# Designs tried in a protein design chat: VHH binders against Formin-like protein 12 (FH12). Part 38

Target 1, 299 residues: Formin-like protein 12 (FH12), of Arabidopsis thaliana (Mouse-ear cress) (q9c7s1)
Amino acid sequence: MASNCEKMLSKIKIPLPDMLNAVLDLDSSAVIIDQIKNLIKICWSKEEMDRLRNSAGGDKEVLGKCEEIFGELMMVPRIEPKLRVFAFKVEYPSRVSDLKMWMHTIIAATKEITGSVKLFRIMQTSLTMQVLRGSNVECGLDSLVKLCDNVYLMHDFCKLLDFGNDLVHLEAASRIELETITNKMQELFDIEEEVNDEFLASENDGANFVGYRNVVHDFLCTIDGDKQLLNILYAEVGGLVNSYIAEYPSGVRFKEATNILTRFVETFYKSREEIERQAEAEKEILEKRKMNIKQNGNL
Below, E stands for the ipSAE of ESMFold2; O stands for the ipSAE of OpenDDE; V2 stands for 0.75 times the mean of E and O plus 0.25 times the DockQ between their complexes.

## First folded at step 16 (VHH; framework vhh_7qbe_3)

Design j3 (from i4 with T28I; at its last look DockQ between E and O 0.71; V2 from the best seeds 0.00; counts 0 for: pae E 2.6 > 2, unsure alone 62.7 < 65)
Fold by ESMFold2, look of step 16:
Structure j3 (fold): chain B 299 residues (1-299), chain A 123 residues (1-123)
Amino acid sequence: as target 1 above (299 residues)
Amino acid sequence: QLQLVESGGGLVQAGGSLRLSCTASGTIDYMGWFRQGPGKEREFVASISSSGSTIYYADSVKGRFTISRDNAKNTLYLQMNSLKSEDTAVYYCAVDLSPEQWKQLWESGYDYWGKGTRVTVSS
């Protein structure tokens, strides 16, 4: 066996008529996205099916199954675009949810960073101390990088404060690339264009497809509404990020600055934890020494 | 409680001289000067250790400015010669506090930076 068509066919577990009915009704609850993606791959693999059709022996049952599936697909006008619209509709809620989550995380983190009096004080203290002692640091952020490399100085700074709830979105924001958000928004808008093209083309498909067209129209309205909201949110991200990075030397980007802060906070709390472990170890040694003195002297 | 009082600023012609002073309370290790020009961020000028043996200058002031201190008076000085229009700024005294001293300052409600002393150098 080992044909690419048979590998894709083995992944189709729902009866094809039920799957096609779900696609044409745009009922995302009836099928899984992987099954739809396998159907799309079969549509793109006509060269492989033609090669199987012209090959001799061995693969007759695979060829029969492939021809059955192609026969059913060809009965639907523009089935390939319709499958793509369905796949878009199934994945659409998670794509919008991810974009909102990413942008809200950046907004929250940026507001926390620029509003944290505790972070400002640590950066001011670190910068002033290092510069007075002859270091060539450029800014408060650069001074934190150098502070992370100085175990004794970090030890002293760990005692100054606990950030509490000042920087709760910082680590999550450090994982996000702004270019990814831009690219994912562009992908959604490209999808809207393709869905609209199929809506217009389906006008000639006949009375059996009026229901399909109504669902696609409603989907387009949903996309347009979300597009407006996502653009507003993206503009807020841009304004906050620009204000945040404007304080640093030219060329410092959001990800770079945010990673430095995240590394600093991580190192800060690891140093506190290590100091606490060393204090407990010293306490245990002292108590053991005291116990030995008491054992020998008082008894 | 930290108290830094700067004095000696004024209006001077380019090429002229001024001497700034700053009085601090208690014994302080490193002391130094920072300045903030119009619309600019505060920048380092010079620093000196408590013994006077270690001195740092910003490149922009080397050879023109001389930092010194008088430990008997707890006073820091900055002799500024050959002044340029680029030297126009508010000059601030700074001290090297321990992290615990910084924490105490923050809890007292006083700002680390004082009012400074204004230096204006005419073209």
Scores: ipSAE 0.379, ipTM 0.800, lowest interface PAE 2.6, mean pLDDT 81
Fold by OpenDDE, look of step 16:
Structure j3 (fold): chain B 299 residues (1-299), chain A 123 residues (1-123)
Amino acid sequence: as target 1 above (299 residues)
Amino acid sequence: QLQLVESGGGLVQAGGSLRLSCTASGTIDYMGWFRQGPGKEREFVASISSSGSTIYYADSVKGRFTISRDNAKNTLYLQMNSLKSEDTAVYYCAVDLSPEQWKQLWESGYDYWGKGTRVTVSS
């Protein structure tokens, strides 16, 4: 297995000094994130260096280069935390964007679900009809589950209702787990603390690191701003989801609800397509019959 | 257009009896009663098939309430005996709709529920 150092050396497109300068400037445009990750790994592998030294078959040239890399890295105070801060900076926009997207999707879907008069009417009507027929259905959501299994009832709804276009974000929301959002937010906050720690520690790094401190400070300010927005969104998600769940019998989870609804919508569309196909087929048959009658002189 | 009209509600003492009626504007397969008490969700009370051969009761009303129907009059009945304070509610008539009736109601925005009749049982 090629050592992390060897892998790094094989992928080096930018001189190490330039990489380090980019790290200290928090300039993500100049460095590939994978190279930074490799450097981080190298920082953790003092043991690996020792192994390389002790390995009878190691390329002396590679070892020398690795030692040089280590030497250069060690000249920077707290190089590992700095590399981590840089790595975080590179990934930060995508992480924040993903969180925002997920939360907005859930918010939108929840609003669509709760605001859908058509969905409500379908659930209530289906529930009533099933209960009248002796079903043990307790709520509208349960009714939808059963409706998916009842082709006759489904077809009745499909023939009569223009439904499905108002739940635009439902499918996307069904793929999002609230726990994932929570975990990703927590990760972001934890990393923020690390960045802050590095910022505080960098106070004694010397005059040459004043620029670094400034860019880290600016980054922290950005994080703080985004954190406030994310917290607001998170609170809104929580409120909406709780409100939605409160409308249903106790025990239904948001994910379960969205899954049921997604299944219902899918089944509904499939059923509708089938009905339309059948109707078209019947029409074609009728037209052919009419044509045949005309050709045979019976009309 | 399908119309449901409930009647027969009123004030009655605990242990007393009432008879509710629901008249439908057409022939319907299953018919039934729901009720909604103060601060409670709407709950099933009883249902009856077109032939009267299949009847369902909520556990809370079994042995006390009797559902019946007169198809010639398109009327549904609920005989309520041994009434309790817990039976206080607005009682609604519900129907099992044909596809045609569904379409009509959906297009008109009409609810398949009647306006309801209020039953109040005093202690």
Scores: ipSAE 0.468, ipTM 0.828, lowest interface PAE 1.0, mean pLDDT 85
ESMFold2 (binder alone), look of step 16: mean pLDDT 78; pTM 0.793

Design j4 (from f3 with T27R T28L; at its last look DockQ between E and O 0.59; V2 from the best seeds 0.00; counts 0 for: pae E 4.4 > 2)
Fold by ESMFold2, look of step 16:
Structure j4 (fold): chain B 299 residues (1-299), chain A 123 residues (1-123)
Amino acid sequence: as target 1 above (299 residues)
Amino acid sequence: QLQLVESGGGLVQAGGSLRLSCTASGRLDYMGWFRQGPGKEREFVASISSSGGSTYYADSVKGRFTISRDNAKNTLYLQMNSLKSEDTAVYYCAVDLSPEQWKQLWEAGYDYWGKGTRVTVSS
């Protein structure tokens, strides 16, 4: 128990008063997130400190340092919520940036998929050809799965059409799970509630916390603006995804459909690479034969 | 240029029969029928190889529909017996085109699927 306090204390690299001032100013430039997480751990350990005081904890010097730190933390009203608000502010920009990137990627990919005339024509052609020949294929998407298994047909398709310019975001979108976006959106909105709860509660902290309340209010305004943007993106994702999967059997979800398309694109371009490799090898053989003819003609 | 002309559709009482035909402007390998009912996606009905040795049917029409072809006339037939209200649809003739032939059609601005021939089965 005492060793946990020692480990956490060793990670605090700046004077505690300076760290607490940075927290109350919401000034992330002066403090790193790991040091804040260490302070939160110490706050959580007050029961541990009480148990250490009442039992043999080994070294009196370690207990004295832990008690000194805890005493300074307890001088700040509602210090644990205030530390959490600070930690949220530090991590907030990356959380918003990730959500924007993920949603923009899905928006771009679904627009590319539904807007590609070439992809539509490939799927239509593949479906019709296979169904007429007795294949049990339900839709254009399923026909692409079977096309991937037929190297000779894939070879013919990749010679005639090039749709790669149409689907530039597909691979990135295939790595994104829609449920993760929904969960991460909810986590971010839960953060707004926690920050707002501390803003309201800090009214009771006294006149020397008016500055803190002003900075927290500014953070809430930032969150509110980003929340509106994220909700617009989320609604657009939902609408585009619904339109995209509506063209397939009712049991197909976004990830399943997108994985089939990604596999098809990968197989398609592997076949194109092989064709290009064979063409380059034949070109080199022709150039070497030209050199042989030139040498014989010069003799 | 490929030309496919469907005919033989009409209004038929449930339990009745109807024969569809499709005339092609040239020799083709597989030929077949698709249909699209009100508010439904287009679905496969039946197909037959150029030799007539390979035939395929959707489960919903097996035993009731018979596909055949007359290569001397370049004509595909679909004999539809024991018709049900569920068979109400526009019926389209289809052929097994190569990817190159499909590419030529869509580059010319043609939709492969024309107007077809309408079959209505009354309750």
Scores: ipSAE 0.206, ipTM 0.706, lowest interface PAE 4.4, mean pLDDT 79
Fold by OpenDDE, look of step 16:
Structure j4 (fold): chain B 299 residues (1-299), chain A 123 residues (1-123)
Amino acid sequence: as target 1 above (299 residues)
Amino acid sequence: QLQLVESGGGLVQAGGSLRLSCTASGRLDYMGWFRQGPGKEREFVASISSSGGSTYYADSVKGRFTISRDNAKNTLYLQMNSLKSEDTAVYYCAVDLSPEQWKQLWEAGYDYWGKGTRVTVSS
């Protein structure tokens, strides 16, 4: 099992002092995140060094280098938390972006669904028709489920209706779980606390770490700002989703609703394509017949 | 254009009876009644097949209401017996739609329902 140290040594593109400077400057431009992760692992494994020492056939040179790395790391107060803060800083933009994207997608999809007059009409009409025919359908969503299973009714809708183009974000929203959003947000908040703890602890690190504290402080300010925005978005998501679900019988979940709608839209498009294909085929047949008649002098 | 005209609503005492009628502009397949009470959502009441051979009822009206139709007159009926205060609503006639009728309704901006007839049951 190649030790974390060995792995790190094999991938070292930047001298350790430079890497540490980057960490203290929170400058992600010069450091690969994987190297930072490896350093974090090294910090956790005092045991790893012992294992390396005890490993029969270990390269003394490699061991020496690992010891040197470890020694350099230990010279920095609370190096592990600092490395974690740096790692978080590197990943932070993508995490925030993803959360924003997910929440905006849900918001957009929900607005599209609730604002779709066509969808409403389809659901109401389908529901009414199915109920008249003796179906035990209780709501529009149930009606759509049944409609997906009824080729005849689906074809009727497809022939007569132009539908689906107004639900642009539905598919993407159906792939997003609200729980994931909640969990990811919580993770960010937890890490924020860690960053804050490191900031507070760094007060006694000395004059050489004033710059570090400043950049960490700035980062905390950024996080705070983003947190406010994320909370606003989250609240909006919650409000919209709850409002949407309230329109349906008790027990329907947002994910279930979006899945049903997605399935319906997909089925609708497939059916439409089939109808169009058939229509084209019929036209071709008719044209061929007409040509044959003309060729035979009957017209 | 599909036209439905509901009639027969009025004020009746609890335990009383009313008979609703719906006249259609043409021969239709399944027909039925819906109702919407004050502050309530529209709900299914009863439906009948084209031949009259099959009927369906909401649980709340089973045994009290009877749906029937006269195809010669293109008329749908709802006999309501043992009326309760909970039956107070506007009653709407609904019809099963042919593909052509679907198209017409879609193009017209979707008016599936007639004007309805009001039934008020007093305690």
Scores: ipSAE 0.433, ipTM 0.818, lowest interface PAE 1.2, mean pLDDT 85
ESMFold2 (binder alone), look of step 16: mean pLDDT 80; pTM 0.820

Design j5 (from i4 with D29E S98T; at its last look DockQ between E and O 0.64; V2 from the best seeds 0.00; counts 0 for: pae E 2.2 > 2, unsure alone 63.1 < 65)
Fold by OpenDDE, look of step 16:
Structure j5 (fold): chain B 299 residues (1-299), chain A 123 residues (1-123)
Amino acid sequence: as target 1 above (299 residues)
Amino acid sequence: QLQLVESGGGLVQAGGSLRLSCTASGTTEYMGWFRQGPGKEREFVASISSSGSTIYYADSVKGRFTISRDNAKNTLYLQMNSLKSEDTAVYYCAVDLTPEQWKQLWESGYDYWGKGTRVTVSS
């Protein structure tokens, strides 16, 4: 396996000094994130360099280049934390955007579910009918599960009901795990702390790092602003989910509910398509029969 | 349009009896009773098939309540004996809908539940 250093050397498109300047300027436009990740790995690989030194088969030239890179890196105080801050800065917009998107999707889906009069009517009617017939259904969601398994009942609903597209965000929401949101948020907060630590530590790096400190400070301010928004969204998600669970039997998790609903909607649409196809086929048969009768002079 | 009219509710002492009636505008395969107590969710009470051969009861009312049906009159009955404070609720009649009835109710903005009849059991 090529050492991290070897990999880095093979992909060097930008001189190391320029990369370091970009890192100190937190300029993400000039550097590829993979190169930064490789540099971070090099910082951790003192052991790897030692291994390379001790390996009888190592390319001396490669080792020399790696040592040179390492030497240049070590000239920068706390180069590893700085590289990490830079890496975080590069990925930061995407991470925040994803979190916002996920939370908005859940919020929208939850509102759609709770606000859907049609869904409520379907659940209540299905529940009532099944219970009257001796089913052990306990709640509306359970009734939908059973409805999905009952082709006859499903077809009746599909034929009679225009369930429409009132649950626009349901499918997307069903793919989102609340735990993922929580974990990703926590990761952001943890990294924020690291950035802050680096900021504080950089106070004594010297006059040449004043610019760096300024850009890191600005970045921290950005993070703080976003964190406030994310916390608000997170609180809203939590509130809505809890409210939803309160309205439905306490034993159904949000993910389970969204899965059940997604399955129901999918089954509903499939059933509808099938019914429509059958109806069209029947029409065609009837039309053909009528045409044949006319051709045979019987009309 | 399917119409359901519940009657027979009132105030009764614990241990007493009441008989509820529901008149439907049509015959359905299954008819039954639901109830909603104060601060409680609506719950199933009993149901009966058109032939009367199949009857279901909630566990909480078994042995105390008797559901019956008169198809000629399109009327559903619930004889409630040995009433308890826990039986205090608004009682609703429900019917198993035909596809045509479903369609009509759906188009009309179907409220699944009628007005119900109130039963209050005093201690």
Scores: ipSAE 0.540, ipTM 0.853, lowest interface PAE 0.9, mean pLDDT 86
Fold by ESMFold2, look of step 16:
Structure j5 (fold): chain B 299 residues (1-299), chain A 123 residues (1-123)
Amino acid sequence: as target 1 above (299 residues)
Amino acid sequence: QLQLVESGGGLVQAGGSLRLSCTASGTTEYMGWFRQGPGKEREFVASISSSGSTIYYADSVKGRFTISRDNAKNTLYLQMNSLKSEDTAVYYCAVDLTPEQWKQLWESGYDYWGKGTRVTVSS
């Protein structure tokens, strides 16, 4: 027990009043963040502190330090919710940035997929050629899966076909789970609700907390504005994903369809690179033959 | 350039027969038939090699349909017997092309698929 208290106390490197002032000012320096996270672990209830007093076993100096920390925490009304609001504010810009990046990536990739005439033509060619020759191919996407397993047919396609810059966001989009975006959006909305609850509850905290309430209010305004933007992006993602699945009907969902396309593109360019290396090697052989004939003719 | 002209469709009672034909501009290694029912995706029906020695059928038509070709006329046939209501569709001719021939078709702006020929099986 005394070892547990000593471990927790040793993690506090900044004077508690300075940390509490940073929380009330919502100062987001990286060093303060780590200390606030340590402080959250120390937020003991009155009941927990009483339990510690009964089990400390006569180590008065450790108990005295714990009581000093607890006493200062108790001076701030609803200190634990306030600490959580601080942690949320620190994490918030990164969470919004990630969501925007993920959704913009899906939007860009989906527009590229549905807008690529070259991809549509490759799918049409692959499906028709394989089916007419007796392959058991069910749809355009299935034809690409089976094309990846046929080295000779893939090489034929790679000689004359090139996507160019049609699908530049495809690989990045293949790494994004739509469910993750939905869950992360919900987490932001849960954060907004908790921050709002503390804002309302802090109305009764007194004149010393007017500054805190102003900063929390500004944070809520920021969250609300970003929520509006994120909901618009999410609706666009939904519409574009639905259009993509409708254009390439295979009975699979976004993640699986996008993985099939990504594997196809990777295999296609690996095969194209090999063909280009083989063509360059053949060209060098012909140049060597020309030089041999020229040297013999000059004698 | 590429020209696929389907004919021979019509209205027929269930259990009846029809013979479809398709003329193609030039010789190809494989020719075949696809069909598209109301509100459905285009699906494979049958294909045949230029020698006639290799023939493929979709499971839904095996034993009822017979594909054949006449290379002198560049003509593909589909004899459809024991017709069912689910055979109702527009039937399209298809030919395999090399990747170079596909690229040339795309650059010309011409459609690969013809108009097709409609088969309606009543009752």
Scores: ipSAE 0.405, ipTM 0.808, lowest interface PAE 2.2, mean pLDDT 81
ESMFold2 (binder alone), look of step 16: mean pLDDT 77; pTM 0.776

Design j6 (from f3 with S98L; at its last look DockQ between E and O 0.03; V2 from the best seeds 0.00; counts 0 for: pae E 25.2 > 2, placed apart)
Fold by OpenDDE, look of step 16:
Structure j6 (fold): chain B 299 residues (1-299), chain A 123 residues (1-123)
Amino acid sequence: as target 1 above (299 residues)
Amino acid sequence: QLQLVESGGGLVQAGGSLRLSCTASGTTDYMGWFRQGPGKEREFVASISSSGGSTYYADSVKGRFTISRDNAKNTLYLQMNSLKSEDTAVYYCAVDLLPEQWKQLWEAGYDYWGKGTRVTVSS
């Protein structure tokens, strides 16, 4: 019976009292997050334990251990919410960091795109050229798409225009979904609410939990501060993205735009490399010819 | 305002060579040479990227002309070999594109132009 309980027990590396103390202190240094997650699962497994008790094949020893653990856990008021708060605390820095990173990446990329004189020059020049040739291109982005599909035109552009690596964050931005940012932020805020609820509920937990309340309060203050920052960043992202999209009549989504641009940049650089290789090859051929002529006395 | 000064033009016999120079008063990005022959429109000759790593030539001058630059000297060069009567023109140095010219074709998109240097190829 590879019961979830047995698996969980096997993963417990520190004594339960110590784990509980860590939880109450919100001290993440002493406990592995997986252990906490296992404890959370144990809290939810009361029904499972009952099922195990009723099952003819349950290991009584394992069940007994699980019951013991469960009993100890239940001595702590609202242990499950406390465990969740602790788990959240452990993951909190990484979650906030990721959100900040994602939003900064989008902000940086958008600024780079909108600030790139060369990119706009390429788009407008391409658009103009294609329109003059009778193409049905409606905007710069469409022009870039078509340009990517025409090797000859791309090569010509590579030769005619200097396009540098000024879109440093474009690729990274192209991998970020705005919905992911939104969802992750919402999740964070939802969990914050849970933390707050636990804080409020803990008022009646007794004198022994004053320390716990203090650390939870401090954590809430941290969350509030970060939330304000995240909201500011989010607003900036929204503003920039909207302004960027407004520049394109086709109503292209941000993700689509970044994908198009990424593809263009990649294609452009590849084309440039090819041109350079060809030029070098030609130079070598010419040099060889000159050498041969010289050797043959024709100079 | 960036100033461009071309030099090196003159009279040369067909089959001869000339080297044109363009000195910029400051750092430049994309640079190119254009020419305007008698009774003709200005036409593209050659271009070179900021780093000098990328060059492009008009078909009419390909294999005969070489564009290069010395960024330390802020100088653009055009080595013209095997000159033909058809190469007779005023040669202009051009530099970089500003945002105001984004909608212009690349030939018309250069923001700064020299006064030109005359090249005359005699038959």
Scores: ipSAE 0.000, ipTM 0.209, lowest interface PAE 12.8, mean pLDDT 81
Fold by ESMFold2, look of step 16:
Structure j6 (fold): chain B 299 residues (1-299), chain A 123 residues (1-123)
Amino acid sequence: as target 1 above (299 residues)
Amino acid sequence: QLQLVESGGGLVQAGGSLRLSCTASGTTDYMGWFRQGPGKEREFVASISSSGGSTYYADSVKGRFTISRDNAKNTLYLQMNSLKSEDTAVYYCAVDLLPEQWKQLWEAGYDYWGKGTRVTVSS
């Protein structure tokens, strides 16, 4: 039965000095990154290392290799923080890209929702229809919920109106949780603090770490610039979402309103498909009847 | 400030074609075309992502209109084929700002729009 330490060691294919040089130079090669992650797992597998030492020498070859690697890692001042900074630098571009994509999706969707003339007409028409039918509806969203619950009324509604491509980002936005964006922003801010703390702590690590400190300083400058841009996007998201929600009854949140609209769009197109299917089936029945009449009349 | 200049509008017979252009004075994120017909409210026509890889169309123009962009020239295009009298409108170019242009957004508090170009489709 292979231990986790044996499995991690078999994944380390380059010499430790080459991996440590990659950390010091912050080299983002994919091969080096995977080997660094394996080193981190070895450093943090204290329970596994203790178990191997206590196995009465049965795993001495594996234990000896692990102890040699550990000894070399411990010659680097604050190796664990340095490895975390390296991991952060590798993952940072994708984290920023995801945040930008999520926030741009919400911005696009809220601009489409608030700027759609067709959606505005749909909601006013639905509200008017429900009020005239004697329904107790307070707003356009309430009327859409009731419209979705009434298949016959939805079929009639689909014949009268169309909203086209006004809501192209709605589905993507409905899957985004605003709290997830806030939490991921906070994670980036925490990363900046950790990187800055290591930069300051590394002041006296020696000549071998001057290159490391220069790259970390450049990384901090990049984080600071992106933080400013992300804060501007976050403020825009907040303003647009607040304006969008302000048009509805108190207590309706972005997720609730957006889910109602998404359900409406889905139900609307299902109803259009059914109307088209019924029309096609009726044409086929009429053509079959014409063929039967022709055959009976000609025989 | 970002400036948008539309061109390419004109008179065309039903079933004909026109190509609209919109030149921006700087780099842009999402760009789109909108139109306003006689006595109607402004409506969405088409939009395109900053890279040009994602396009979106109103159902009324899908299959007939093609949106594209040339980022080297900061120019947005709308190829309009199989034109109908219902397509008669003033066509507007619009854009969302890039992050470096956000100072203008915060100070002005608005999206950028062109002056429009008129398209008239006759029978």
Scores: ipSAE 0.000, ipTM 0.080, lowest interface PAE 25.2, mean pLDDT 73
ESMFold2 (binder alone), look of step 16: mean pLDDT 81; pTM 0.824

